VHH binders against Iron-regulated protein A (irpA). Designs and how they scored, part 35

Target 1, 312 residues: Iron-regulated protein A (irpA), of Synechococcus elongatus (p12608)
Amino acid sequence: LITNQTIQGFVDQVVVPSYVSVAAGATQLEQALQTYQQAPTAANLEAARQAWRVARDRWEQTECFAFGPADSEGFDGAMDTWPIDRQGLKTAAAQPVEQREDSRKGFHAIEELLFAATEPTLSDRQHLVILATDLTKQAQGLVTRWQQASDQPAYRSVLLSAGSTDSAYPTLNAAGTEIVQGLVDSLSEVASEKIGGPLETQEPDRFESFVSRNTLSDLRNNWTGAWNVYRGQRSDGVAAGSLQQRLQQQHPVIAQQLDQQFATARQALWAIPEPIETNLASPRGKVAVLTAQTAIAAVSDTLERQVLPLVQ
Below, E stands for the ipSAE of ESMFold2; O stands for the ipSAE of ESMFold2 at other seeds; V2 stands for 0.75 times the mean of E and O plus 0.25 times the DockQ between their complexes.

## First folded at step 21 (VHH; framework vhh_ozoralizumab_d1)

Design h6 (from f5 with Y32W; at its last look DockQ between E and O 0.81; V2 from the best seeds 0.00; counts 0 for: pae O 2.9 > 2)
Fold by ESMFold2 at other seeds, look of step 21:
Structure h6 (fold): chain B 312 residues (1-312), chain A 119 residues (1-119)
Amino acid sequence: as target 1 above (312 residues)
Amino acid sequence: EVQLVESGGGLVQPGGSLRLSCAASGFTFTAWAMYWVRQAPGKGLEWVSEISGSGTSTKYPDSVKGRFTISRDNAKNTLYLQMNSLRPEDTAVYYCAKYRRYPSHFDIRGQGTLVTVSS
């Protein structure tokens, strides 16, 4: 099922452009926070908040390929650890960010200070710039690890050489397994943890981006990232050699089921009224959330039970 | 299918040492940071150590720092935990895990290996 074209498209049309986009978003967030620090107006605060949401959108589309450097070299941890240590974050302003625990930096540390009920203080604004500078460094580092050789080969090269003894992926199916498992893991986490946890306990602050009310956007971007990987590109259409196209050719019943399940999950996710954090209070909102949970779980289940065996 | 198989536990007196092993298969081992976590009787999961994919970066909570050492052999797809100066409080079932998305949420696949520290 998995060809060299499949892997090349995944890397060159989805993964690398996604990480480049994240780094650009992090840079814009850093610049917006620098401007806000220098001129702490309401307009500059709102611009910084919007820049955070844009960078967050781009980052959340990478969830389903968080293997390799993102995980193994700690970039995901440095950028996206949640929950944060709120007490430690407040006292950490003097601590070198390079030596901080992951719970005191990254997207959610920025979120805590930037979206607080009270306007960020002078100290908060200085701290936000420190956090955003580190976020940009991490996002750029992740791009570098995929594109440039160092002590280790560029991860692009590791995946593109799948099937050789020189790669961590000695067969095309090993690379295919990583790609499909990433889809399964991301979508199952959305259904079971990101939606399921708060829904089961009826505790809205268990939604990951509760502070900014950004959780529904996160979930929609997780779906979009998975959809892009499945199609082999970030634009509309289906890339030649993509997982979707290969399944359509070799296992059309599975492909038809997945195409429909992705569409159903999208429809359900986009039907949830913003913000998801308040939908637990009404029967109509709760039904919308449950419908989305079930639809996303169905995609993950089909990938795990029917597609994953085809690449192992 | 992702498999993680822990071994090396046993009964040991306080101050003793044990070395745990975790055999990994069904995934690309080097693409993932690895973790040891433990569950004491009647308690929740506690992370015990973390090691980067290359093996060059390690992290430990204060409760075990200086006493436990995580390592990995990427050629053999095996993770290790060397535990020295064991205390009764270290008594737990120890699991290896592939990654951590939340502080208390680990991808645990094996039955674990029981470490009992008792006089």
Scores: ipSAE 0.496, ipTM 0.779, lowest interface PAE 2.9, mean pLDDT 91
Fold by ESMFold2, look of step 21:
Formats: C-alpha cells, structure tokens, sequence
Structure h6 (fold): chain B 312 residues (1-312), chain A 119 residues (1-119)
C-alpha cells in the first residue's frame, strides 16, 4: 500500500509546508505582541489575540504527525503543554524561558496571559513577548530539524530513505505504520480525551482552549490536518500516491467507508455552535458534541482496524 | 500493534535497588520520547521520569531526582529505570509509556510491574 511517492507526498506536500506555516504564524504572533507591548491599545490587543488564533490553527493541523523531532526532541512539549502551571507562570519571569518547565511556556501559557483577563497587565505584556519569542524559536527549530542536517539527519531524509537499512524506517511499511498510527492517535485523542473528557465530567474548563474559547477551532483543525494527511496534500483534491488514492485503488470498500466517515465527522464538527465550552449547558449542545465525538471515533476505529493492518 | 511490556519489579527492603525494563514493539521507538509513570495503592498516576528519543536528555520530579535513572537502548527497543535508595513511598505499579499530547495523559499499554518496598 505505501510507496515512495506516498511518503514523499506526505513529507513534502503536508508535513514540511505545515511546519513552515506554523513558524510563520508564530513570527506574526511575536510581532503582534511586540506591537501590543509598545502601544497597548484595544486594537493592538485584538490583533495579538487574532494572531494567536491563526498560529494556533496552523499548529493544530500538525497534531497527527507529531512523531520524530516534535515528540522525541521536545518541541511539542515546549509549544503545547496543557494544563499550564498558572501559579508558576506568574512567578516565572526570573527563569530563562528556554530552561523553563514546559507547563510555564508555549501556546497555553500565552493563551492564559493574553485571554484570561479583559486586559493583560504591564508585566503580562512584557512576559508575553518573552513567551512568543520562545514559541517562534521552537517553531523555527522544528522546521530546521525536518529540513536541515546537523548532528542528526534532517527528518525529511529519514522518511524519504525508508526501506534503507540506514533509516529509522527500514521498510516502506514502517513509515506507513507511523503515518497511519499518527492519524489513529490524533483522532482517537480528539474523540476520547479532547471531547470525551469534558463531556464525561461536565466541566467546561476541561476543554483544552477554554480560556480563549478556541477549542472548537482546535478540533476542526485536528480534523483538517488528518484529512490533509489522508489525501496527501493541503490543497483541494487527492494527491497521486496518497493514502487515499492507494486505498481507492487497492481497497475501494475501505476507502469509500473512510471517505464517508471523514465527511460525516466534518459535518458533525462544523454543526457545533461556537463556543463548544458552552454546549455542556444545554441538551441540544450536548447532543451536537456527542454526535461529533462518535463520528470522529468512527474514523479512528476504521483506520486502526482496517487500514493499520495493511501497513504492518 | 503498539506493545509495551514492563518487568523487573519485586519486593525489596528500604535502601535497596531494582532495575525495571520495558520492551517496546510495534512502533518506531527512536521517534518518541519515553516515560516511566507509577501508581501507588489508592493514588492516581504520577510521572517518574522522561527520556528523549536519542537518550541524551532526561528529566525527573524532585521526589525521585538523584535516586532514579532512566535510560534506553535504541538498538534493543528497550527502556530502563534504575531505582536506587528505595523508600516505602516508592511502592507502586510502574508503567512505561509514550506521551499522549492531550490532556497530558500517557499511552500505557502494559500491565505494569509491581514494586514493593517494605521491611
């Protein structure tokens, strides 16, 4: 099922462009926070908040390929740890941010200082720039780890060398397993943890981005990222050699089922009214959230039970 | 299928040592940071150690720092926890895991290995 073209498309059409997009978003967030610190107007606050949402959107589309450097070298932890240490964050200014615990930096640390109060304090504005500079450094570092060799090979090269005895992926199927497992893990986590946790406990603050009311956007971007990996590209259409195309050719019943399940999950996610955090307060909202949970779980289940065996 | 199989637990006296092992299969081991977590009787999960994919970076909470050492052998797909100067408070079922991004949960696949520190 998995070919060299499958892996090349995944890396070059989805993963690398996605991380480049994240780094650009982080840079724009950093610039917006610098402007806000220098001129703390309501307009500049809103621009910084919007820049955070844009960078967050781009990051959340990368969740299903958070293996390799993102995980093994700690970029994901540095950028996306949640919950944060709220008490420690407020006292952390004396700590060099690069050496700081993951719970005191990254997207959710910025979210806390930027969105929790009606208006950040003077010290918050100074702290926000420090946090955003680190986020930009991490996002750029992740791009570098995929594109450039140093003491370790560029991760692009590790994946494109799949099938070589010198690669961490000694067969094409080993790379295929990582790709499909990433889809399974991301979508399963959305269903069971990101939606399921708050739904089970009935506590809206268990939604990951409850402070900014951005959780529904996060979930929609998780779906979009998985959809892009499945199709092998970020633009509309189906990439040659993609997982979707290979399944359509070799296992058309599975492909049709997955295409339908992705579409059903999208419809359910986009039917949830904003913000998801208030949907726990009404029976209609709870039904919409449960419907989305079930639809996303179905995609993950089909990938795990039907597709994953085909690459192992 | 991802499998993580813990071993090496047992009964040991306070001040003693144990070495735990975790055999990993079904995924590209070096692409992932690995973790030890534990669950004491009647308690929730507690993070115990973390090691980067290359094995060059390690982290520990204050409760075990200086007494426990995490390591990995990437050629054997095996994770280790060397536990020295054991205390009764270290009594727990120990699990190896890889990280699940949200909500700070660990992907626990094995039955764990019981460590009992008692006179």
Amino acid sequence: as target 1 above (312 residues)
Amino acid sequence: EVQLVESGGGLVQPGGSLRLSCAASGFTFTAWAMYWVRQAPGKGLEWVSEISGSGTSTKYPDSVKGRFTISRDNAKNTLYLQMNSLRPEDTAVYYCAKYRRYPSHFDIRGQGTLVTVSS
Scores: ipSAE 0.557, ipTM 0.803, lowest interface PAE 2.2, mean pLDDT 91
ESMFold2 (binder alone), look of step 21: mean pLDDT 85; pTM 0.853

## First folded at step 22 (VHH; framework vhh_ozoralizumab_d1)

Design i1 (from h2 with E30D; at its last look DockQ between E and O 0.81; V2 from the best seeds 0.00; counts 0 for: pae E 6.4 > 2)
Fold by ESMFold2 at other seeds, look of step 22:
Structure i1 (fold): chain B 312 residues (1-312), chain A 119 residues (1-119)
Amino acid sequence: as target 1 above (312 residues)
Amino acid sequence: EVQLVESGGGLVQPGGSLRLSCAASGFTFDAYAMYWVRQAPGKGLEWVSEISGSGTSTKYPDSVKGRFTISRDNAKNTLYLQMNSLRPEDTAVYYCAKYRRYPSHFDVRGQGTLVTVSS
């Protein structure tokens, strides 16, 4: 099922452009926070908050391929550890960010300082720039590790050489397993943990981006990232050699089921009234959230039970 | 299916040494950072060490720094923990783990290997 074209499209049309987009978003957030620090107006605060949401959107589309450098070199931990240590974050302002635990930096540390109060303090504004500079460094480092060789090959090269002697992926199916497992894991986490946790406990502050009320956007971007991987590109259409196209050719009943399940999950996610964090209080809101949970779980279940065996 | 199988535990006198192993399968080992965690009887999990996917970066809490050394052999899909100068407080079941990002936690999969440090 998995070909060289499948892997190349995944890397060159989805993964690398996504990480480049994240780095651009992080840079724009850093610039907005520098501007806000220099001129702490309401307009600049709102611009910084929107820049965080844009960077967050881009990052959340990468969740289903957080293997390799994102994991192995600690970029995901540095950028996206949740929950954060709120007490330690407030006392860490003098600590060099390079020496901090992951729970005191990254997207959610920035979210806390930027959104939790009506207006960040002077100390918060200075701290936000330090955190955003580190976020930008991590995002740019992740791009570099995928695109540039150093004492290790560029990760692009590792995946594109699947089936050869120098790759961590000794067969095309090993690379295919990583790709499909990433989809399964990301969508399963959305259904069982990101939605399921708050639903089970009825605790709205268990939604990941509760502080900024950004959780629904996170979930929609998780779906979008998975959709982009499945169809092999970030633009409209279906890429040649993509997982979707290969399934349509070789296993059309599975492909038709999966295409419909993705569409149903999208419809359910986009039907949830914003913000998702307040929908736990009403029966109609709970039904909308449960419907989305079920639809996303169905995508993950089909990928795990029917597609994953085809690449193992 | 991800599998992590720990071995090398046993009974040792204070001041002694042990080398733990973790056999990994079902995933591309060098694409992931790896961790050792431990659980003393009746206690929660305690992080003990971290190693990057390439093996070039390691981290330890102060409680074990200088006494424990994490390493990995990516060609053999194997993680190691060399434990020296063992103390009764190191008595625990030791697990190797991957990191899960949501919520951020250690993904313990094996039965662990018991280390007992006593006279």
Scores: ipSAE 0.469, ipTM 0.777, lowest interface PAE 2.7, mean pLDDT 91
Fold by ESMFold2, look of step 22:
Structure i1 (fold): chain B 312 residues (1-312), chain A 119 residues (1-119)
Amino acid sequence: as target 1 above (312 residues)
Amino acid sequence: EVQLVESGGGLVQPGGSLRLSCAASGFTFDAYAMYWVRQAPGKGLEWVSEISGSGTSTKYPDSVKGRFTISRDNAKNTLYLQMNSLRPEDTAVYYCAKYRRYPSHFDVRGQGTLVTVSS
């Protein structure tokens, strides 16, 4: 099922462009926060908040390939740890950011200072620039780890060498397993934890981006990232050699089921009323959330039970 | 199937040293950061050490910094914790773990290895 073209497309058409897009978003967020610090107008605050949402959108599309450097080199922890240590974040303003615990930096630390109050304070605005500069450094570092060799090979090269007995992926199926497992893990966590946790406890602040009311966008971007990996590209269509195309050729019944399940999950997820955080308890909101949860779980289940065995 | 097997625990005197090992299988070991966590009697899990997939970056909480050293041998799929200058408050069951992004917690899979620091 998995070919060299499959792996190359995954890396070159989805993973690397996605991380480049995240770094560009982080850079724009940093610039917006610098502008807001120097001229703290309502318009500049709104622009900074929008820049955070754009960077967040791009980041959340990368969740299903958070293996390798994102995990192993601590980029994911530094950029996306949640919950944050809200009290420690306030006392950490003088602490060098590179020495901080992950719970005092990254997207959710920026979210807290930028969105929790009606307006950030002067101290908050100074702190936000420090945090955004570190976020940009981390996002650029992740791009570098995928594209450039140093003491370690570029991770692009690690995946493209799949099938060599001296690589981390000694067979094409080993790389295929990692790709499919990433899809399973991301979508399963969306259904069971990101949606299921708050729904079960009825605690709206258990939604990951509660402070900014951005959780539904996060979930929709998680779906979009998984969809892009499945079809092998970020634009419309289906990439040659993609997991989707290979399944259509070799296992058309599974492919038809999975294509339908992705579409059903998208429809259900986009039908949830905004904001998800304030509609949790209403009967209409709860039905919409449960419908999306079930549809996303079905995608993950098919990937795990029917696709994963084909690459192992 | 992910498997993590801890070993090397035992009874040691205060000020002594001990080296823990964790044998890993069922995943691409060097693609993941690894952790040691511990659980003292009646307490929750406490993070003790982190090492990057390549082994080039390590982190420690203040309670163990300078006394504990995490390392890994990616060729042998093995994680280590060198514990020096041990104190009675280091008494715990020690586990190795993979990071689990959501919910934020450590993915503990093994039975752990008991370390007792007592005179």
Scores: ipSAE 0.049, ipTM 0.551, lowest interface PAE 6.4, mean pLDDT 89
ESMFold2 (binder alone), look of step 22: mean pLDDT 88; pTM 0.884

Design i2 (from h2 with S54E; at its last look DockQ between E and O 0.94; V2 from the best seeds 0.73)
Fold by ESMFold2 at other seeds, look of step 22:
Structure i2 (fold): chain B 312 residues (1-312), chain A 119 residues (1-119)
Amino acid sequence: as target 1 above (312 residues)
Amino acid sequence: EVQLVESGGGLVQPGGSLRLSCAASGFTFEAYAMYWVRQAPGKGLEWVSEISGEGTSTKYPDSVKGRFTISRDNAKNTLYLQMNSLRPEDTAVYYCAKYRRYPSHFDVRGQGTLVTVSS
C-alpha cells in the first residue's frame, strides 16, 4: 500500500510545509508581543492574542506527525507541555528559558500570561517576549531538523530512505506504519483524552486551551491535520500516491468508509457551539460534544483495525 | 501494539550496582525519546532519566545525577539504566516509558522491575 511517492508526498506536501507554517506563526506572535510590550494598548493586546491563536492553529495541525524530532529531541515538550506549573511560571521570569522545565514555557505558558487576566502586567509583558522568543527558536529548530543535515541526517532524508536496511524505517511499510499510527494516536487522543477527559470529569478547565477558550479550534485543527495527512496534501483534492488514493485503488470499501467517517467527524466538530468549554453546562451542548467524540473515535478505530494491518 | 518490558531488577546492598533493560516493540524506537521512572512503595511516580531518540542528550534529576546513566541501543530496540552507588531510597519498581503528549505525562505500559536496596 505504501510507496516512495506516498512517503515523499507526506513529508514534502504535509509535514515540512506544516512546520514551516508553525515557525512563521511563532515569529508573528513574537513580533506582536514585542509590539505589545513597547506599546501596551488594547489593540496591541488583541493583536497578540490573535497571533497566539493563529500560531496555535498551525501547531495543532501537526499533532498526528509528532514522531521523530518533535518527540525524540524534545520540541513537542518544550512547545506544548500541559498542564503548566502556574506557580513556578510566576517565579521563573529570572531563570533562563533554556534551563526551565517544559511546564514553564511553550504555548500554554504564553496562554496563561496572555489570556488569564484582563490584561497582562508589566512584568508579564516582558516575560511573554522571552517565552515567545523561545517558542520561535523551537519552531525554527524543528523545521531545521526536518530539512537540514548536521551531525544527524535531516528527518526528511530518514523517511525518504525507507526501505534501506540502515534506515530507522527499514521497509516502506515501517514508514507507512509510522504515518498511520500517528493518525490513530492523534485522533484517539482527541476522542478519549482531549474531549473524553473533561466530559468524564465534568470539569471544563480540563480542556487543554481552557484559559484562552481555544480548545474547539485546537480540535478542529487536529481534524484538519489528520485529513491533510490522509489526503497527502494541505490543499483541496487528493494527492497522487497519498494514503487516500492508495486505499481508493486497493481497498475501496475501506476508503469509502474512511471518507465518510472523516466527513461525519468534521460536521460534528463544526456543529459544536463555541466555546466547547461551556458546553458541559447543558444537555444539548453535551450531546454535540459527545457526537463529535464518537465520530472522531470512529475514524481512529477504522484506521487502527482496518488500515494498520495493511501496512504491517 | 506498543510493548515495553523491563528487566534486571533485584536485591542489592547499599553502594552496589544494577543494570536495568527495557525491550521495546510495536513502534519505531529511535523516533522517540525514552524515559525511566520509578515508584517507591506507597508513593507516586518519580522521573529518573530521559534520553533523546538518537541518544545524544540525557537528563537526570539531582537525586540520581552522577550515579545513574541512561543509554539506548536503537539496533536492538533496547533502553538501559546503569545504576551505581545505590542507596536504600532508590528502592522502587522501575518502569521505562514513552512520553504521553496529552495530558503530558509518562506512559507506563510494562509491569516494571523491582529494585530493592538493603543490607
Scores: ipSAE 0.680, ipTM 0.864, lowest interface PAE 1.5, mean pLDDT 93
Fold by ESMFold2, look of step 22:
Structure i2 (fold): chain B 312 residues (1-312), chain A 119 residues (1-119)
Amino acid sequence: as target 1 above (312 residues)
Amino acid sequence: EVQLVESGGGLVQPGGSLRLSCAASGFTFEAYAMYWVRQAPGKGLEWVSEISGEGTSTKYPDSVKGRFTISRDNAKNTLYLQMNSLRPEDTAVYYCAKYRRYPSHFDVRGQGTLVTVSS
């Protein structure tokens, strides 16, 4: 099922452009926070908050390919650890960011200082710039690790050499397994943990981005990232050699089911009214959330039970 | 399909040493950072070491730093923990783990290996 074209498209049309986009978003967030620190107006606060949402959107589209450097070299932990240590974050301003636990930096540390209070304090504004500078460094480092060789090969090269004895992926199917498992893990996590956890406890503050009310956007971007990987590109259409196209050619019944399940999950997820956190307060809102949970789980189940065996 | 199988635990005197092993299968081992965590009786999981996918970066909490050494052999898909200068408070079931993104915590899959430090 998996070809060299499949892997190349995945890396060059989805993964690398996504990480480049994240780094650009992190840079814009850093600039907005520097401007807010220099001139702490309401307009500059709102611009910084919007820049965070944009960078967050881009980051959340990368969840289903958080293997390799994102995991193995700690970039995901440094950028996206949740829950944060709120008490430790208060005292961490004196601690160099490079020495901090992951729970005291990254997107959610910035989220806490930027959104929890009506107006960040002077100390918060200084701390926010430090955190955003580190986020930009991590995002740029992740791009570098995928694109540039140093004392380790560029991860692009590791995946594109699948099938050689020198690769971490000794067969094309080993690379295919990583790609499909990433889809399964991301979508099952959305259904079971990101939605399922708060629903089970009926506690709205258990949603990941409760502080900024950004959880529904996170979930929609997780779906979008998975959809992009499945189709092999970030734009409209179906990429040649993509997982979707290969399935349409070789397993058309599975492909039709999966295409429909992705569409149903999108429809359900976009039908949830903002913010998702208030949906626990009404029966109609709860039904919308449960419907989305079930639809997303169906995509993950088909990928795991019917697609994953085809690449193992 | 992901399996993590711990071994090498046992009963040791304070000041003694043990080496734990974790056999990994079902995933591309070197694409992931690996962790040792432990669970003392009646307690939650405590992180005790971390190693990067290539094995070039390691981290430890203060409670074990200087006494424990994490290592990995990517050719054998095996993770190790060398534990020296063992203390009674190191008594726990030890697990190897992968990182889990939401909530951020350790993905424990095996039965673990019991380390008992007593005299």
Scores: ipSAE 0.648, ipTM 0.854, lowest interface PAE 1.7, mean pLDDT 92
ESMFold2 (binder alone), look of step 22: mean pLDDT 87; pTM 0.874

Design i3 (from h2 with T56D; at its last look DockQ between E and O 0.82; V2 from the best seeds 0.00; counts 0 for: pae E 2.2 > 2)
Fold by ESMFold2, look of step 22:
Structure i3 (fold): chain B 312 residues (1-312), chain A 119 residues (1-119)
Amino acid sequence: as target 1 above (312 residues)
Amino acid sequence: EVQLVESGGGLVQPGGSLRLSCAASGFTFEAYAMYWVRQAPGKGLEWVSEISGSGDSTKYPDSVKGRFTISRDNAKNTLYLQMNSLRPEDTAVYYCAKYRRYPSHFDVRGQGTLVTVSS
């Protein structure tokens, strides 16, 4: 099922452009926070908040390929650890960011200082720039690790050499397993933990981006990221050699089922009114959230039970 | 199928040493940071060590820093924990794990290996 074209499309049309997009978003957020620090107007605060949401959107589309450098070199932890240490964050401004635990930096540390109060203080504005500079450094570092060789090969090269004795992926199936398992893990986590946890406990503050009320956007971007990996590109259409195209050619019944399940999950997710945290409180809102949970779980189940065996 | 198999536990006197091993299979081992965690009787999981995918970076909580050393052999898909200067408070079942991003907990798959520190 998995070919060299499949892996090249995944890396060159989805993974690398997604990380480049994250780095651009992080840079824009850093610039907006610098401007806000220098001129703390309501307009500049709103621009910084929107820049955070844009960077967050881009990051959340990368969840299903958070292996390799994202995991093994700690970029995901540095950028996206939640929950944060709120007490430690209050006192951390003097601590060099590279010496901090992951719970005192990244998207959610920025989220706390930027959104929790009506207006950040002078100290918060200074601290936000420090955090955003580090976020930008991490996002750019992740791009570098995928695109540039140093004392380690570029991760693009590691995946594109799958099937070589010298690759971390000694067979095409090993690379295919990583790709499909990433989809399964991301979508199952969305259904069982990101949606299921708050729904089971009825505690809205267990939604990951509760502070900014951005959780529904996070979930929609998780779906979008998985959809992009499945199709083999970020633009409309189906990429040649993509997982979707290969399944359509070799296992058309599975492909038809999976295409419909993705569409049903999208419909359910986009039918949830913003913010998802409010919907948890009403019976109709709970039904909308449960419907989305069930639809996303169905995608993950089909990938795990029917697609994953084809690449192992 | 992801599989993590711990071994090397046993009974040791205070001040003694043990070396734990974790055999990993079913995933590309070097693509992931790895962890040791432990569970004392009646307690929750406690993080005791982290190592980057390459092995270049390690982290420890204060409770074990200077006494425990995590390492990995990516060619053999094996994770290790060298435990020195063992104390009765180190008595626990030890597990190797991958980090689960949400809800910020560890993906424990094996039965673990029991370490008992007593005279």
Scores: ipSAE 0.552, ipTM 0.810, lowest interface PAE 2.2, mean pLDDT 91
Fold by ESMFold2 at other seeds, look of step 22:
Structure i3 (fold): chain B 312 residues (1-312), chain A 119 residues (1-119)
Amino acid sequence: as target 1 above (312 residues)
Amino acid sequence: EVQLVESGGGLVQPGGSLRLSCAASGFTFEAYAMYWVRQAPGKGLEWVSEISGSGDSTKYPDSVKGRFTISRDNAKNTLYLQMNSLRPEDTAVYYCAKYRRYPSHFDVRGQGTLVTVSS
């Protein structure tokens, strides 16, 4: 099922452009926070908050390929650890950021300082720039690790060399397994943890981005990232050699089922009224959230039970 | 599926050494950082070491730094923890783990391996 074209499209049309987009968003967030620090107006605060949401949107589309450098070299932890240590974050400004625990930096540390109060303090504004500079460094480092060789091969090369004994992926199917498992893990985590956790506990503050009221956007971007991986590109259409196209050619019943399940999950996710954090309060809101949970779980289940065996 | 199987624990005197192993399967081992965590009787999980996917970068809390060495053999899908200069407070069940992204926590899958340090 998995070809060299499949892997090349995944890397070159989805993964690398997505990480480049994240780095651009992080850079824009850093610039907005520098501007806000220098001129702390309400307009600049709102611009910084919007820049955070844009960078967050882009990051959340990468969740289903958080293997390799994102995991193995700690970029995901440095950028996206949740929950954070709120108390330690308040006292951490004196620590060099590269020496901090992951719970005191990254997207959610910035979220806390930027959104939790009506407006950040002077100290918070200075701290926010430090955090955003580190986020930008991490995001750019992740791009570099995928595109450039150093003491380690570029991760692009690791995946494009699948089938070689020199690669972490000694067969094309090993690379295919990583790609499909990434989809399964991301979507099952959305259904069982990101949605299921807050529903089970009835605690809206267990939604990941409760502080900024950004959780529904996170979930929609998780879906979008998975959809892009499945289609093999970020633009409209279906990439040649993509998982979707290969399934259409070789297993059309599975492909038709999966296409329909992705569409149903999208419809359910986009039907949830904003903000998801208050939907736990009403029966109709709960039904919308449960419908989305069930639809996303169905995509993950089909990928795990029917697609994953085809690449193992 | 992801399986992590720990071994190598046992009873040792203070000042002694043990080498723990973790056999990993069901995922591309070197694409992921790996961790050792421990649970002392009646206590929660404590992080004791981290190693990058390549093995080039390692991290330790102050409580074990200089005494414990994490390593990995990516060809064998095996994680190791060399524990030297063992102390009674190192007594715990030791687990290897991957990191789970949401909520962020150590993904403990195995039964662990018991290390007992006593006279």
Scores: ipSAE 0.659, ipTM 0.860, lowest interface PAE 1.6, mean pLDDT 92
ESMFold2 (binder alone), look of step 22: mean pLDDT 87; pTM 0.878

